# VHH binders against Iron-regulated protein A (irpA), part 2

Target 1, 312 residues: Iron-regulated protein A (irpA), of Synechococcus elongatus (p12608)
Amino acid sequence: LITNQTIQGFVDQVVVPSYVSVAAGATQLEQALQTYQQAPTAANLEAARQAWRVARDRWEQTECFAFGPADSEGFDGAMDTWPIDRQGLKTAAAQPVEQREDSRKGFHAIEELLFAATEPTLSDRQHLVILATDLTKQAQGLVTRWQQASDQPAYRSVLLSAGSTDSAYPTLNAAGTEIVQGLVDSLSEVASEKIGGPLETQEPDRFESFVSRNTLSDLRNNWTGAWNVYRGQRSDGVAAGSLQQRLQQQHPVIAQQLDQQFATARQALWAIPEPIETNLASPRGKVAVLTAQTAIAAVSDTLERQVLPLVQ

## First folded at step 4 (VHH)

Design p20 (from o13 with Y104W; framework vhh_ozoralizumab_d1)
Fold by ESMFold2-Fast, scan of step 4:
Structure p20 (fold): chain B 312 residues (1-312), chain A 121 residues (1-121)
Amino acid sequence: as target 1 above (312 residues)
Amino acid sequence: EVQLVESGGGLVQPGGSLRLSCAASGFTFSAYAMYWVRQAPGKGLEWVSEISGSGTSTKYPDSVKGRFTISRDNAKNTLYLQMNSLRPEDTAVYYCAKWGSTSWPRGFDYRGQGTLVTVSS
């Protein structure tokens, strides 16, 4: 199923452009927060909040390929630990960010200071710039780790060398397994933890981005990231050598089922009333959230039970 | 005690039609929104349709919109699902449901035993 073109497209058309997009978003957020610190107007606060949402949305599209450096070298932990230590965050302003626990930095630490109150305090505004500077450093580091050789080979090169004797991926199918497993794990987490957790407890504050009310956008971007990996590009259409194209050619029944299940999951996610946190208060809202959970779980299940065996 | 009894399931060829019925008792039927949900073999519950207590508002996911029609007869405490242009992926156990519990997943404690729909050539 997996070809050199499949791996090349995954890396060069999806992963690297996505991380570059995240780094750009983090840089824009840092700039917006610097502007807000210097001129703390309502307009500059709103601009900073929107910049956070944009950077967060771009980051959420990368969760389905959080293997490799994002996981093993701690970038995901540094950028996206949840839940955060809310009490420790307020008292950590004097501590260098590099020495802090992961629960006192990253997207959700910024979220807490930026969204929890009607207006951040002067201390919060100073702290937000420190946190955004670190987030930008982490995002740029992740791009560098994928594109540039140092004391370790660029991770782009590690994946592209799949099938060679010296590769961490001894066969093309080993790289394919990593890609498909990422999709399975990401979508399973959305269904069972990101949606399932709040549904099980009936507590809206169990939604990950409750403070900013960004959780529905997070989930929609999780779907978008998985869809981009499946189709092999971030723009409309089906990329040559993509998982979608290869399945259409070699396993058309599975391809048709997956295409329909992705579409059904998209319809369900986009049908949930915004913000998702309010949906636990009504029977209609609960049904909408459950419908999305079921549809996303179906995509993950088909990938695990029908696609994963084709690359193992 | 709330009771929901589904009927009307069976074997249908692709492109065929089927009408499901649900007899409700133990609550004021006209006061509550009613739902059809389905469960395919080995899968979770999927919402299929919703109708308001008065019957004036209906909702469908895109997967069945234009093919399925939910309706109710409040005088007879009966819910219906008209299924047209059936597809193999519509194969599932169909449940009539009332959302009454405040606790997930037990929100669907008010569902019947289900009726099996098999779409096969």
Scores: ipSAE 0.000, ipTM 0.100, lowest interface PAE 20.5, mean pLDDT 87

Design p21 (from o13 with W99Y; framework vhh_ozoralizumab_d1)
Fold by ESMFold2-Fast, scan of step 4:
Structure p21 (fold): chain B 312 residues (1-312), chain A 121 residues (1-121)
Amino acid sequence: as target 1 above (312 residues)
Amino acid sequence: EVQLVESGGGLVQPGGSLRLSCAASGFTFSAYAMYWVRQAPGKGLEWVSEISGSGTSTKYPDSVKGRFTISRDNAKNTLYLQMNSLRPEDTAVYYCAKYGSTSYPRGFDYRGQGTLVTVSS
């Protein structure tokens, strides 16, 4: 099922452009926070908060392919550890960011300082710039690791060399397994942990982006990232050599089922009342959240039980 | 299916050494950072070591720094923990672990069955 074109499209049309978008978003957030520090107006605070949401949304689209450098070199830990160490964050301002535990930096450390209070203090504004500068460095580093060789080959080259004798991916199917497993793990975790945890306990503060009320956007972007990987591109349509096109060609019944399940999951996620944090306990909100959980789980199940065996 | 199988535990006297091994399968081993975590009787799970996918970066908490060394052999899909100068408080079940690709809160989604290390005189 997996061709060289499938792997190349995944890397060059989805992974690398997504990480480039994250780095751009982090840079814009850093600039917005620098502007806010220099001129702490309500307008500049709102601009910084919106820049955080944009960067966060772009990052959430990458969770389905967090293997390789994001995991193996600690980028996702440095950028997106949750829950944060709130007490450690309060005392960490004097500690160089490179020496801090992952729970004292990244998206959720910025979220805490930027959103928890009505208005950040002067100390918070200074600390936010430091955190955003590190986030930008991490995001740019992740792009560099995928595109440029250093003491290690560019990860783009590692995946594109799948099937060669010395590759970390000894067959095209080994790379396909990595891609499909990422989709399975990502969507399963959305259904069972990201949605299922708060739903089971009825505790809205168990939603990951509770402080900013960004959780529903996180979930929608998790779906969008998985959909982009499946289609083999970030723009509308179906890319040549994509998982979707290959399934349509070789396993059309599975493809039609999966296409419908993705569409059903999208409809369910976009039907959830905003914000999810305050609507979880309402009868309408609870039904919508449960419907979305079921629909997302169905996509993950089909990928695991019907698609994954085709690439193993 | 991700599989992690630990071995090398046993009974050792204080000041002794043990080398733990973990055989990994079902995923591209070098694409993931790997961890050793332990759970002492009546205690929670404690992180004891981290190694990058390439093996060039390692991290340790103060409780084991200088005594434990994590390493990996990517050609054999095997993770190791060399434990020196063992103390009674190192008594625990030791697990080889990795995060899931979408893991949150940060926890060890994949752990083996564990290997028991008992340090006693």
Scores: ipSAE 0.386, ipTM 0.728, lowest interface PAE 3.1, mean pLDDT 91

Design p22 (from o13 with R106K; framework vhh_ozoralizumab_d1)
Fold by ESMFold2-Fast, scan of step 4:
Structure p22 (fold): chain B 312 residues (1-312), chain A 121 residues (1-121)
Amino acid sequence: as target 1 above (312 residues)
Amino acid sequence: EVQLVESGGGLVQPGGSLRLSCAASGFTFSAYAMYWVRQAPGKGLEWVSEISGSGTSTKYPDSVKGRFTISRDNAKNTLYLQMNSLRPEDTAVYYCAKWGSTSYPKGFDYRGQGTLVTVSS
């Protein structure tokens, strides 16, 4: 099922462009926070908050392929540890960011300082610039690790060498397994933990981006990222050699089922009333959230039970 | 499915040494950073060491820096922790961990039973 074109498309049309988009978003957030620090107006605060949402949304599209450098070199931990250490964050301003615990930096540390109060203090504004500068460095580092050789080969080259005897991926199917497992794990986490946890306990503060009220957007971008990986590109349509195209050619019944399940999950996620945090307890909100959980779980189940065996 | 099996713990006197091992399976070992974390009786989880997937980068908190050395053998899917100059405060259950994007809350994915290290005279 998996070809060299499948792996190349995954890397060059989805992974690398996604990380480039994250780095651009982080840079934009850093600039917005520098502007807000210099001129702390309501308009500049709103611009910074919007820039955080854009960068966060782009990052959430990458969660289904957090293997390799994102994991192996600590980028995911540095950028997206949750929950944060609120008390440690207050005292961390004097400590160099690179020496901090992961729970005192990254997206959710920025979220706390930027959204928790009606407006950040002077100290918060200074601290936000420091955090955003580090976030930008981490995001640029991920792009570099995928595209450029250093002490280690570029991770693009590691995946594209799948099938060689000295590769981390000894067969094309080993690379395919990594890709499909990422989709399974990501969507399973969305259904069982990100949605399921707050739904079961009826505690909206258990939603990951509760402070900013960005959780629904996080979930929608988790779906978007998985859909992009499946279809092999970020633009509309089906990429040549993509998992979707290969399934359509070799296993059309599975492909039709999966295409429908992705579409159903999308419809369910976009039907959830905004914000999810305040609508969880309403009758309409509860039904919509449960419907989305069920639909996303179905995608994960089909990938695990019907697609994963085709690449193992 | 991810499996991590720790071994090498035991009773040792202050100033002594121990070498812990972790046998990993169910994932592409070299693609993931690996961690040692510990939990002392009645206390929270504490990060002890980190090693990059290639093994070229390592990190330690000040509490163990210079005394502990993390290493890995990617051909054998095995992680190691060499512990020297052990102190009573190092007494804990030690866990081999991977960073898990599927962990929720996000953080260390440690699935092994751990290995107990007791430092006492």
Scores: ipSAE 0.022, ipTM 0.500, lowest interface PAE 6.8, mean pLDDT 89

Design q01 (from n11 with K106R; framework vhh_nb_b201)
Fold by ESMFold2-Fast, scan of step 4:
Structure q01 (fold): chain B 312 residues (1-312), chain A 122 residues (1-122)
Amino acid sequence: as target 1 above (312 residues)
Amino acid sequence: QVQLQESGGGLVQAGGSLRLSCAASGFTVSSNYMGWYRQAPGKEREFVATITSAGSTYYADSVKGRFTISRDNAKNTVYLQMNSLKPEDTAVYYCAKGYSSRWPYRGVFDYWGQGTQVTVSS
């Protein structure tokens, strides 16, 4: 099922452009927060909040391929630990951010200072710039790890070497397993943890981006990222050699089922009333959230039970 | 009240096995993120393994294939089965409860146990 073109498309049309997009978003957020710190107007606050949402949305599209450097080298932890340590964050401003626990930096530390109050204080504005500077450094570092050789080979090269002598991926199917497992794990976590956690506890603050009310956008971008990986590109259409095209050619019944399940999951996610956090208060809202959970779980289940065996 | 109590640590020869237990009270392990961390002399606290409320498991590269995290819902207990132990595994092992909604091994844990010492002799 997996060809060199499948792996190349995954890396060059989805992964690397997504991380470059995240780095650009983080840089724009850093600039918006610097502008807000210098001129703390309502307009500049709104611009900074919008810049955070844009950067967050781009980051959420990368969760289905959080293997490799994002995982093993700590980028995910540094950028996206949740929940944050609210008390520790308030006292951490004097500590260099690189030396802080992951719970006192990253997207959700910025979220807390930027969204929790009607307006950030002067101290918050100064702290936000420090946090955004670190987030930009982490995002740029992740791009560098994928594209540039240093004391380790570029991770792009590691994946593209699949099937070669001394590769970390001894066969094309080994790389295919990593890709499909990433989809399975990501979508399973969305259904069971991101949606399932709040549903089980009935606590709206259990939704990850509750403070900013960005959770529904997070989930929609998790779906979008998985869909992009499946199609082999971020633009509309189906890329040549993509997992979707290969399944359509070799296993059309599975492909048709999976295509329909992705579509059903999208419809369910986009039908949830905004913000998702208010949906636990009503029977109608609970049904909308449960419907999305079931639809996303179905995609994950089909990938695990029917697609994963084809690449092992 | 939330409490975590570790047990099962001890002295073992390289290549041996130990099973750590984490008995939880005040909450249900099947509904929460549970993890194991360790701290070796002179080193920072390091992630070892986690199990999500859904049952997904994640491991540090250094222990993958040798350690297995599991839970017994009836006993409200989380386990860490440690096989093929190496001197480098010597550390105090901590059980933790947390609320990570993504790859949970990097999530914040809001409650920690007291720790249990594991010593692996060469």
Scores: ipSAE 0.012, ipTM 0.325, lowest interface PAE 8.3, mean pLDDT 88

Design q02 (from n11 with K97A S100R; framework vhh_nb_b201)
Fold by ESMFold2-Fast, scan of step 4:
Structure q02 (fold): chain B 312 residues (1-312), chain A 122 residues (1-122)
Amino acid sequence: as target 1 above (312 residues)
Amino acid sequence: QVQLQESGGGLVQAGGSLRLSCAASGFTVSSNYMGWYRQAPGKEREFVATITSAGSTYYADSVKGRFTISRDNAKNTVYLQMNSLKPEDTAVYYCAAGYRSRWPYKGVFDYWGQGTQVTVSS
């Protein structure tokens, strides 16, 4: 099922452009927060909040390929640890960011200071710039790890060398397993944890981005990221050599099932009343959220039970 | 209301085996993060093993290859199978549960059990 073109498309059409997009978003957030710090107007606060949402949405599209440097070199931990240490964050302003625990920095630390109050304090505005500068450094570092050789080969090259002698991925299918497992783990987490946790407790504050009311957008972007990986590109259409195209060619029944399940999950996610945090307890909201959970779980189950064996 | 009840601890000779159980109520094991931590006398609580909502498992280097974390969804229970036990494994073992854990380190889990004593004699 997996070809050199499948791996190249995954890396060059989805992973690298996604991380570049995250770094650009983080840079724009840093700039917006610097502007807000210098001129703390309502307009600049709203611009900073929107810049955070944009950067967050782009980051959420990368969760389905959080293997490699994002995991092993601590980028995911530094950028997106949750829950945060709220008490420690309040006292951490005097501590250099590089010496802080992951629970006191990253997207959710910025979220807390930017959204928890009607408006940030002077101290919060100064702290936000420090946090955004670190987030930008982490995001750019992740791009660098994928594109540039240093004392380690670029991770792009590691994946593209799959099947070569002495490769970290000894076969094309080993790389395929990593890609499909990432989809399974990501979508399973969305259904069972991101949605399932708040559903089980009926506590809206268990939604990861409750403070900003960005959770529904997080979930929609988790779906979008997985769809992009499946299609082999971020633009509309099906990329040559993609998982979707290869399944259509070799396992058309599975492909038709997955195409329908992705479409059903998309329809269900986009039907959830906004914001999800406020609507969880309503009868209509509860049904919509449960429908989305079931649809996303179905995609994950098909990938695990029917696609994963094809790349092992 | 969430409760985690550990069982299966006890005294065992070096080289022996024990299986710890963690029964959860008010919390669904199959859709959440579950973990095991331990605390030896005079030491800080340390990570042992975790199983994610997706079923991925992570282990501390000191127990990797000897301990296995698993779950039984029908019984809403998490297990820690401990083989080739060593005197240095002597500790109080705690079950932990959380709605999300990206990192299997202390401070990430929302709920903790009361602990069960494991003593490994030489």
Scores: ipSAE 0.005, ipTM 0.237, lowest interface PAE 10.6, mean pLDDT 88

Design q03 (from n11 with S100H; framework vhh_nb_b201)
Fold by ESMFold2-Fast, scan of step 4:
Structure q03 (fold): chain B 312 residues (1-312), chain A 122 residues (1-122)
Amino acid sequence: as target 1 above (312 residues)
Amino acid sequence: QVQLQESGGGLVQAGGSLRLSCAASGFTVSSNYMGWYRQAPGKEREFVATITSAGSTYYADSVKGRFTISRDNAKNTVYLQMNSLKPEDTAVYYCAKGYHSRWPYKGVFDYWGQGTQVTVSS
């Protein structure tokens, strides 16, 4: 099922462009927060908040391929640890960000200072610039690790060498397993933890991006990221050599089922009333959230039970 | 059907060593995120170690340098080698399969074993 073209498309049409997009978003957020620090107007605050949402949305599209450097070199921990240490964040302002625990930096530390109060204090505005500068460094570092050799080979090269001598991926199917497992794990987390946790307890505070009310956008971008990996590109259509095209060619019944399940999950996620945090307990909101949970779980289940065996 | 079965727990003297095993069925350990958690009496469940599908390993600060997580693909088994054991390591140890990207603060494990008791006497 997995060809060299499948792996190349995954890396060059999905992973690398997604990380480049995240780095651009982080840079824009840093610039917006610098502007807000210099001129703390309501308009500049709103611009900074929108810049955070854009960067967050782009990051959430990468969760289904958080293996390799994102995992092994701590980028995901540095950028997206949750929950944050609220008390430690206040006392950490004087500590260099590189020396801080992950719970005192990253997207959710910025979220706390940017959204928790009606408006950030002068101290918060200064701290936000420091945090955004580190987030940008982390995002650029992740792009560099995928594209450029240093004391280690570029991770792009590691994946593209799948099946060659001394590769970390001894066969093309080993790389395929990594890709499909990432989809399974990401969508399972969405259904069981991101949606299932708050749904089971009926506590909106359990939604990861509760402070900013960005959780529904997080979930929609988790779906979008998985869909991009499946179709082999970030633009509309089916890429040549993609997992979707290969399944359509070799396992058309599984492909049809999976295509319909992705579509059903999309419809369900986009039917949830905004924001999810305030609509969780409403009769319509609860039904919509349950429907989305079931639909996302179905995609993950089909990938694990029917697709994963084809690449193992 | 996904199943995880721990073994290798028992009573050991402080400074001793113990190796826990987690036998998996219904899936392949080399293709999944695998972890060890523990729960001591009166404490919340805490992270101990994980091995990712790519083979990267992560450890809680309290066990780093003393514990080693590994896997045997032929046996579809995950191990936790515990050296220089302390009374504070006394807990029920759980093997887990799942997803976790924001460790140690966030881990999502879909399947858990039943646990194996480790008791370290002073």
Scores: ipSAE 0.006, ipTM 0.230, lowest interface PAE 9.7, mean pLDDT 88

Design q04 (from n11 with S100Q; framework vhh_nb_b201)
Fold by ESMFold2-Fast, scan of step 4:
Structure q04 (fold): chain B 312 residues (1-312), chain A 122 residues (1-122)
Amino acid sequence: as target 1 above (312 residues)
Amino acid sequence: QVQLQESGGGLVQAGGSLRLSCAASGFTVSSNYMGWYRQAPGKEREFVATITSAGSTYYADSVKGRFTISRDNAKNTVYLQMNSLKPEDTAVYYCAKGYQSRWPYKGVFDYWGQGTQVTVSS
């Protein structure tokens, strides 16, 4: 099922462009926060908040391939640890960000200072610039780790060497397993943690981006990222050699089921009333959220039980 | 009320085997993400193994091929079969219920057991 073209498309058409997009978003957020620090107007605050949402949305599209450097070298932890240590964050401003626990930096630390109050304080504005500078460094570091060799080979090269002597991926199917497993893990997390947590506790503040009310956008971007990986590209259509195209050619019944389940999950996620955090207050809202949870879980289950065995 | 109770720890010689059990109450293990973590004195808790609601299993590189996570739905219990034990495996082992998340992040698990001590002598 997995070819060299499948792996190349995954890396060059999805992973690397997505991380480049995240780094650009982080840079724009850093610039917006610097502008807001210099001129703390309502307009500059709104611009900074919008820049955070854009960067966050782009990051959420990468969750389905958080293996490799994002996981093993701590980039995901540094950028997206949740829940944050709210009390520790208040006292952390004096500590160099590189020496802080992951729970005191990253997207959600920025979210807390930027969105929790009606207006950030002077101290918050100074701290936000420090946090955004580190976020940009982490995002650019992740791009560099995939594209450039250092004392370790570029991770692009590691994945593209699948099937070669001494490769970390001894066969093309080993790389395929990593890709499919990423989809399974990401979508299972959406259903079980991101949606399932708030549903189980009935507590709106269990939604990950509750402070900013960005959780529904997070979930929609998790779906978009998985869909991009499945199709083998970020633009519209189906890439040659993609997992979707290969399944359609070799396992058309599984492909039809999975295509329908992705579509059903999309419809369910886009039907949830905004913001998602208000949906636990009504029977209709709870049904909409549960419907999305069930649909996303179905995609993950089909990938795990029917697709994963084809690449193992 | 959610409860997790580990058992099966003890002292074993290097090369030996132990089977840890995690008895769950207040929820169904077959419908939840379950994991094992361990913590040696002076170290952070580290990931060992996990099993998804669908039955997929994942292992830390240090235990791959030696440890096996499984569950018994009728007994509502999760197991960790540990073979070819090494002194480096000495730690308190914790069972956890939570949500599948990108590894190895803090806060992925809602509930932890009290832990069971595993000591591997050289």
Scores: ipSAE 0.006, ipTM 0.274, lowest interface PAE 10.1, mean pLDDT 88

Design q05 (from n11 with T52R K97A; framework vhh_nb_b201)
Fold by ESMFold2-Fast, scan of step 4:
Order: structure tokens, then sequence, then C-alpha cells
Structure q05 (fold): chain B 312 residues (1-312), chain A 122 residues (1-122)
């Protein structure tokens, strides 16, 4: 099922462009927060909040390939630890970011200072610039780690060398297993933890981006990221050598089922009333959320039970 | 009212095996994120292994191939099977449960057990 073209497309048409997009978003957020610090107007605050949402949305599309450097080298921890240490964040303004615990920096630390109050204080504005500068550094570092050799080979090269002697991925199927497992885990996480956690406790503050009320956008971008990996590109259509195309060629029944399940999950996610945080317990909101949870879980289940064995 | 109760720690010789258990109450193991972390004296708490609702598992590089995380849904219990134990595995092992969407690092989990001591002698 997995070819060199499948791996190359995954890396060059999905992973690297997604991380480049995240780094651009982080840079734009940093710029918006610098502008807001210099001129703290309502318009500049709203621009900074929108820049955070854009950067966050792009980051959430990378959840399904948070293996390798994102995990093992601490980028995910530095950028997206949740829950944050709210009290520690308030007292950490003067502490160098590099010396802080992950729970006092990253997307959700910025979220807390930017959205929790009606208006950030002067201290908050100064702190936001420091946090955004670090987020940009982490995002650019992740791009560099995938594209450029240093004391370790570029991770692009690690994946593209799958099947070579002494490779971290001893076969093409080993790389395929990593890719499919990422899809299974990210979609299972959406259904069982991101949606299921708040649903089980009936506590909307269990939604990860509760403070900004960005959780539904997070979930929709998790779906988009998984769909991009499956189809092998971020643009419309099916990429040559993609998992979707290979399944259509070799296992058309599984492909048809999975294509339909992705479509059903998309429809269900986009039907959830906004914001999800305030609609969780309403009769219509509850039905929509449960429908989305079931549909997303079905995609994950098919990937795990029917696709994963094809690459192991 | 979530409770995590760990058991199975103890003293073992290098090369030996231990199985840790984590019994959950007020929390459904089969539907949520469950993990094991450890903390050795003078060191920070570090990730060991996690199991997600779909059954996918992740391991720290230091334990891959030696440790296996599993669950028994009927008993609402998570296990950590530890094989080929090394002196470097000596630590207090913590069971963790959560609704967090992040995998896998310190501070992600909502609920923690009190820990169980594992000592591996040379």
Amino acid sequence: as target 1 above (312 residues)
Amino acid sequence: QVQLQESGGGLVQAGGSLRLSCAASGFTVSSNYMGWYRQAPGKEREFVATIRSAGSTYYADSVKGRFTISRDNAKNTVYLQMNSLKPEDTAVYYCAAGYSSRWPYKGVFDYWGQGTQVTVSS
C-alpha cells in the first residue's frame, strides 16, 4: 500500500507546508501583539485575537502527525501544553521563557492573557510579546528540524529513507504505520477526549480552547488535518500516491467506506452550533455533539481496524 | 470524585519483570486517555507510556520494546507490564488519567494516582 511517492507526498505536500503555515501564523501573531503593545486600541486587540485564532487553527491541522520532532524534541510540549498553570503564568512575567515549565508558555498561555479578561493589562501586553516571540521561535524550529540537517538528520530525510538499511523506518510499511497511527490517534483523541471529556463531565471548561471559545474551530481543523493526510495534499483533490488513491486502487471497498465516513464526520462537525462551549448541554447542541463524536470515532475505527493492518 | 489506585510495585533484580496495575473509579478507562509516568530521586517526572480510547499506545524511547501498556475494560484497570528491567528504571511510577487532547508529556493529565515505588537492583 505504501510507496516512496506516498511518503514523499505526505512530507512535501502536507507536513512541511503545514509547519511553514504555522510558522507564518505565529510570526503574524507576534507582529499583531507587538502592534497591540505599542498602541493598545480595541481594534489592535481584536486583530491580535484573530491572529491567535489563525495560528491556532493552523497548528491544530498538524495534530495527526505530532510524532517525531514535535513529540520527541519537545516542540508540542513547548507550543501546546494543556492545561496551563494559570497562577504560575501570572507570576512568571519576568522569568526567561526558556527556563519556564511548558505549562507557562505556548498557545494556551497566550490564550489566557489575550482572552480571559475583557482587556489585557500593561503587564499582560508586555508578557504576550515575550510569549509570542517564543512561539514563533518554536514554530520556526520545527520547520527547520524537518527540512535541515544539524546534529540530527532532517526529519524529512529520515522518513524518505524508509526501507533503507539502518533507517529508523526499516520498511516503507513502517513509515506507513507511523502515518496511519497518527490519523487513528488524532481522530480517536478528538472523539474520546476533546469531545468525550467535556461530554462525560458536562463541564464546558474541559474544552481545550474554552477561554477563547475556539474549541469547535480546533476540532474542525483536526478533521481538516486528517483529511489532508489521507488525500495526500492540502489543496482540493486526491494526490498521486496518497493513502486515499492507493486504497482506491487496491482496496476500493475500504476506500469507499472511509471516504463516506470522512464526509459524514465533516458534515456532523460543521453542524455543531457555535460556540460549542455554550451549546454543550442544550438539546440540539448535545445531539449535534454526540453525532459528531460518533462519526469521528467511526473514521478512527475504520483506519485502525481495516487500514492499519494493511501497513503492518 | 475520580480515584486512581496503583499497585504492583516492589523490588526486583535487573533483567526481571513487574506488572503495575491502576484501578480507576469514577472514570471510564476504555473511553479516555490513560498513562504512566515515573519520577526518580532528584529528577523531573517523565513520561513512560500512554493508551488512548481506540487502544493505540505510545512509549518513551527509553522503554520501547520492554514495557507494554494495556487495559482490562471489564475491571476498569490499566496495566504496565515491565520486562527486562534496568537499574535506571528505579522510580516512583504514577498512573494518570485525563480528558486532555495532548500526547504524551508531563502536566497533560487531570487525575493522578499517589504512586508506587519500583526498585531495580543490580
Scores: ipSAE 0.011, ipTM 0.343, lowest interface PAE 9.1, mean pLDDT 88

